# VHH binders against Malonyl-S-ACP:biotin-protein carboxyltransferase MADC (madC): the designs that were tried, part 44

Target 1, 317 residues: Malonyl-S-ACP:biotin-protein carboxyltransferase MADC (madC), of Malonomonas rubra (o06926)
Amino acid sequence: AKWTELQDKSFLEATARERAVGIVDEGTFTEFCGPFDKIYSPHLPLMGEAIEYDDGLVAGVGKIGKKPIFVISQEGRFIGGSIGEVSGAKMVKTIQLASDLYEEMVSEKPDLPEEMRPAVVISFETGGVRLHEANAGLLAHAEVMDQIQNCRGRVPIISLIGSRVGCFGGMGFVAAATDVIIMSQFGRLGLTGPEVIEQEMGKDEFDASDRALVYRTTGGKHKYIIGDCNYLAADSIRSFRETTTAVLQKPMEEIETFRRIGSMEKIKEQIELVKLSVSLKPKDSMDVWAHAGNENPESLINMTLDEFLAQAKRLKA
Key: E = the ipSAE of ESMFold2; O = the ipSAE of OpenDDE; V2 = 0.75 times the mean of E and O plus 0.25 times the DockQ between their complexes.

## First folded at step 19 (VHH; framework vhh_8dlx_2)

Design ac7 (from ab4 with V113Y; at its last look DockQ between E and O 0.73; V2 from the best seeds 0.73)
Fold by OpenDDE, look of step 19:
Structure ac7 (fold): chain B 317 residues (1-317), chain A 124 residues (1-124)
Amino acid sequence: as target 1 above (317 residues)
Amino acid sequence: EVQLVESGGGVVQPGRSLRLSCAASGFRFSAYYMHWVRQAPGKGLEWIGYIYRSGRTEYNPSLKSLVTISRDDSTNTLYLQMNSLRAEDTAIYYCAKGTPLYEALTKGSAMDYWGKGTLVTVSS
């Protein structure tokens, strides 16, 4: 599809590659190790490995204006978006390349304009580690998180969560470690997937087929209210692009304030919010919404995004 | 003018070690990835590995256990340590300058300048 057509495509329904291509400026995206890339790709030496398959993960670089954008996009249609050795390595190397580019740029120009600062954008669609590559997947998570930490104060990292599978498992931790989280109301973020919860706790305790319940517990609106999500975008590649662009126009110092963790102050805030949530003994997430000051919490569920953003109150510690 | 001059090649017996050097000039050596590449007789170019300005290295998985790349930015010198050499390691070894990273990622090759190479012959 043409780039302009991609902009109107549902983020939820888009492929990983469409998300990657669509999030950056038209014609600027270069994929590092695509499914058809041969061993002679100029990217291979930089990646450090000969990768023949994309392994369900699109990685590359493009631009938004003058800003290099390193893009990681997970494909949920490939083994549920589970992370293995190859896909994990691609994530690690992509983030590292962003860091390397930043260092190269500032070495030549110490007063690097903000508009030229490299950034990383990760579109999550995953349930965590790939079972048959569990150890490699686990290590990959750890390495990705190390790279994220290495980028602190240098390269902003933005999470996009609007995919069908959502962001679960260890990748939930990874997303939480990024600077900014952008979701759609159809995005889902959590540590444990609903199916896994049902398996562990039973259907009577948690029915994974109850989509309304699933969204009240992990969906974009809920995450927005409780502060696990910074921004909500509409379900389109355009909306995610626009939101991402707006965020990246902010100076690095301001972007850092969007993190959920990374400072003692943020840690304390999160601890207090957790305590509050526990003390409320909520029967449903709507109880938490009500506590946050939403007088008619049930009305938020089917509210349009615009209305929601205009009215919804966030939970405060 | 960018100049890369390899040295240290020669004839060695199997099982021996060899250290190659590459003297760089004409550019800010410390700012770039530096690569080693080899070409065996009748074969194509094979990438060996690179070292980043931070000292971080990446290697061809097929050669990782046999090679070590290092650099001395004070002397603008790149090194390739090879151990346990085999007959199949006979090749011309090239050092190469890394392309500016964004350009490397989007256009052309990861390497933009090459030395003339040094011949390593492994024979009993």
Scores: ipSAE 0.792, ipTM 0.903, lowest interface PAE 0.5, mean pLDDT 92
Fold by ESMFold2, look of step 19:
Structure ac7 (fold): chain B 317 residues (1-317), chain A 124 residues (1-124)
Amino acid sequence: as target 1 above (317 residues)
Amino acid sequence: EVQLVESGGGVVQPGRSLRLSCAASGFRFSAYYMHWVRQAPGKGLEWIGYIYRSGRTEYNPSLKSLVTISRDDSTNTLYLQMNSLRAEDTAIYYCAKGTPLYEALTKGSAMDYWGKGTLVTVSS
């Protein structure tokens, strides 16, 4: 598919590769390890063992304007986009390369223009760790978190959540640790935080009524209202690309203020929001939306993105 | 202009150790990955490993137990320590500068400048 036509493709329906190619400028994406590169890879000296195996995760680098963009795009065609040893190593190495590039650029030019600052974009699609690689998957989560921490203040990291599988398990915490979270209304994000908001929903109680509540509490509009995501995008590659581009035009110091986790004040804000949600004893998202100040919360469900963003009130800690 | 000068080669007995040096000039040494590569007589190039500013290294899996790469950014010097040398380690050893990272990743060439090499001969 042509890059221009790809811009109108549903982000929900797009493959990991389509999402990765479409987020960066036309013709600029270089994938580190394609499906047929394993025998002869020019990236082996830089990536090491991370590119020697077929793991289904798309990683590469492209440009938005002058800015190098390292893209990590998870593929849900395997067991729900699970994270294993190989996928985790590829994520870790890609983020590490972004940090290395930043250090190289600043070393050569200490007055590096902000518009040339590298960034990382992660398009999540995962239900959690792979069952047969559970220990390696958990170690990979910790290693990814370490690399995100190493990028703080230097390389902005943007999370995109709008693909079919969503972002669940330990990767929910990874997404929360990035600088900015962009979701579509179809995106699903499983953030449990330090305290569970509705403990009666238990993971073993997924009847039709409980499932409806789970879907409502993980979706993009709900996450936007409760402050678990920073921006909403329409369900298109174009909309995610435009939102990402707009965020990356901001100064690094402003981008850092969007982070969900990574300061005591942000953690305290999340704890207060959890406490408030428990005190409300809500049965579904409509009760929470009303408490945020939306006098007719049901009217928000059918709004266009622009109408929603203009009218929706967000929960305040 | 970029210059890389390897030294420390020569004839050495099997089982012994050898430390090669690479003196670098003409670029910001600390900004780049630095590599060691070798070429045995009649054979192709074999990548040994790299080191980054942080001290982070990666090695060819077939060689990782035999070699150690280090760098001294204050003297612009790259080192290769080789232990328990064997006849198979006879080769010309090259120091190479890492290509600027964006170009390396997008053009597929990890190294842009090479030294002329230093010969290591392992024989009795």
Scores: ipSAE 0.659, ipTM 0.857, lowest interface PAE 0.7, mean pLDDT 78
ESMFold2 (binder alone), look of step 19: mean pLDDT 80; pTM 0.807

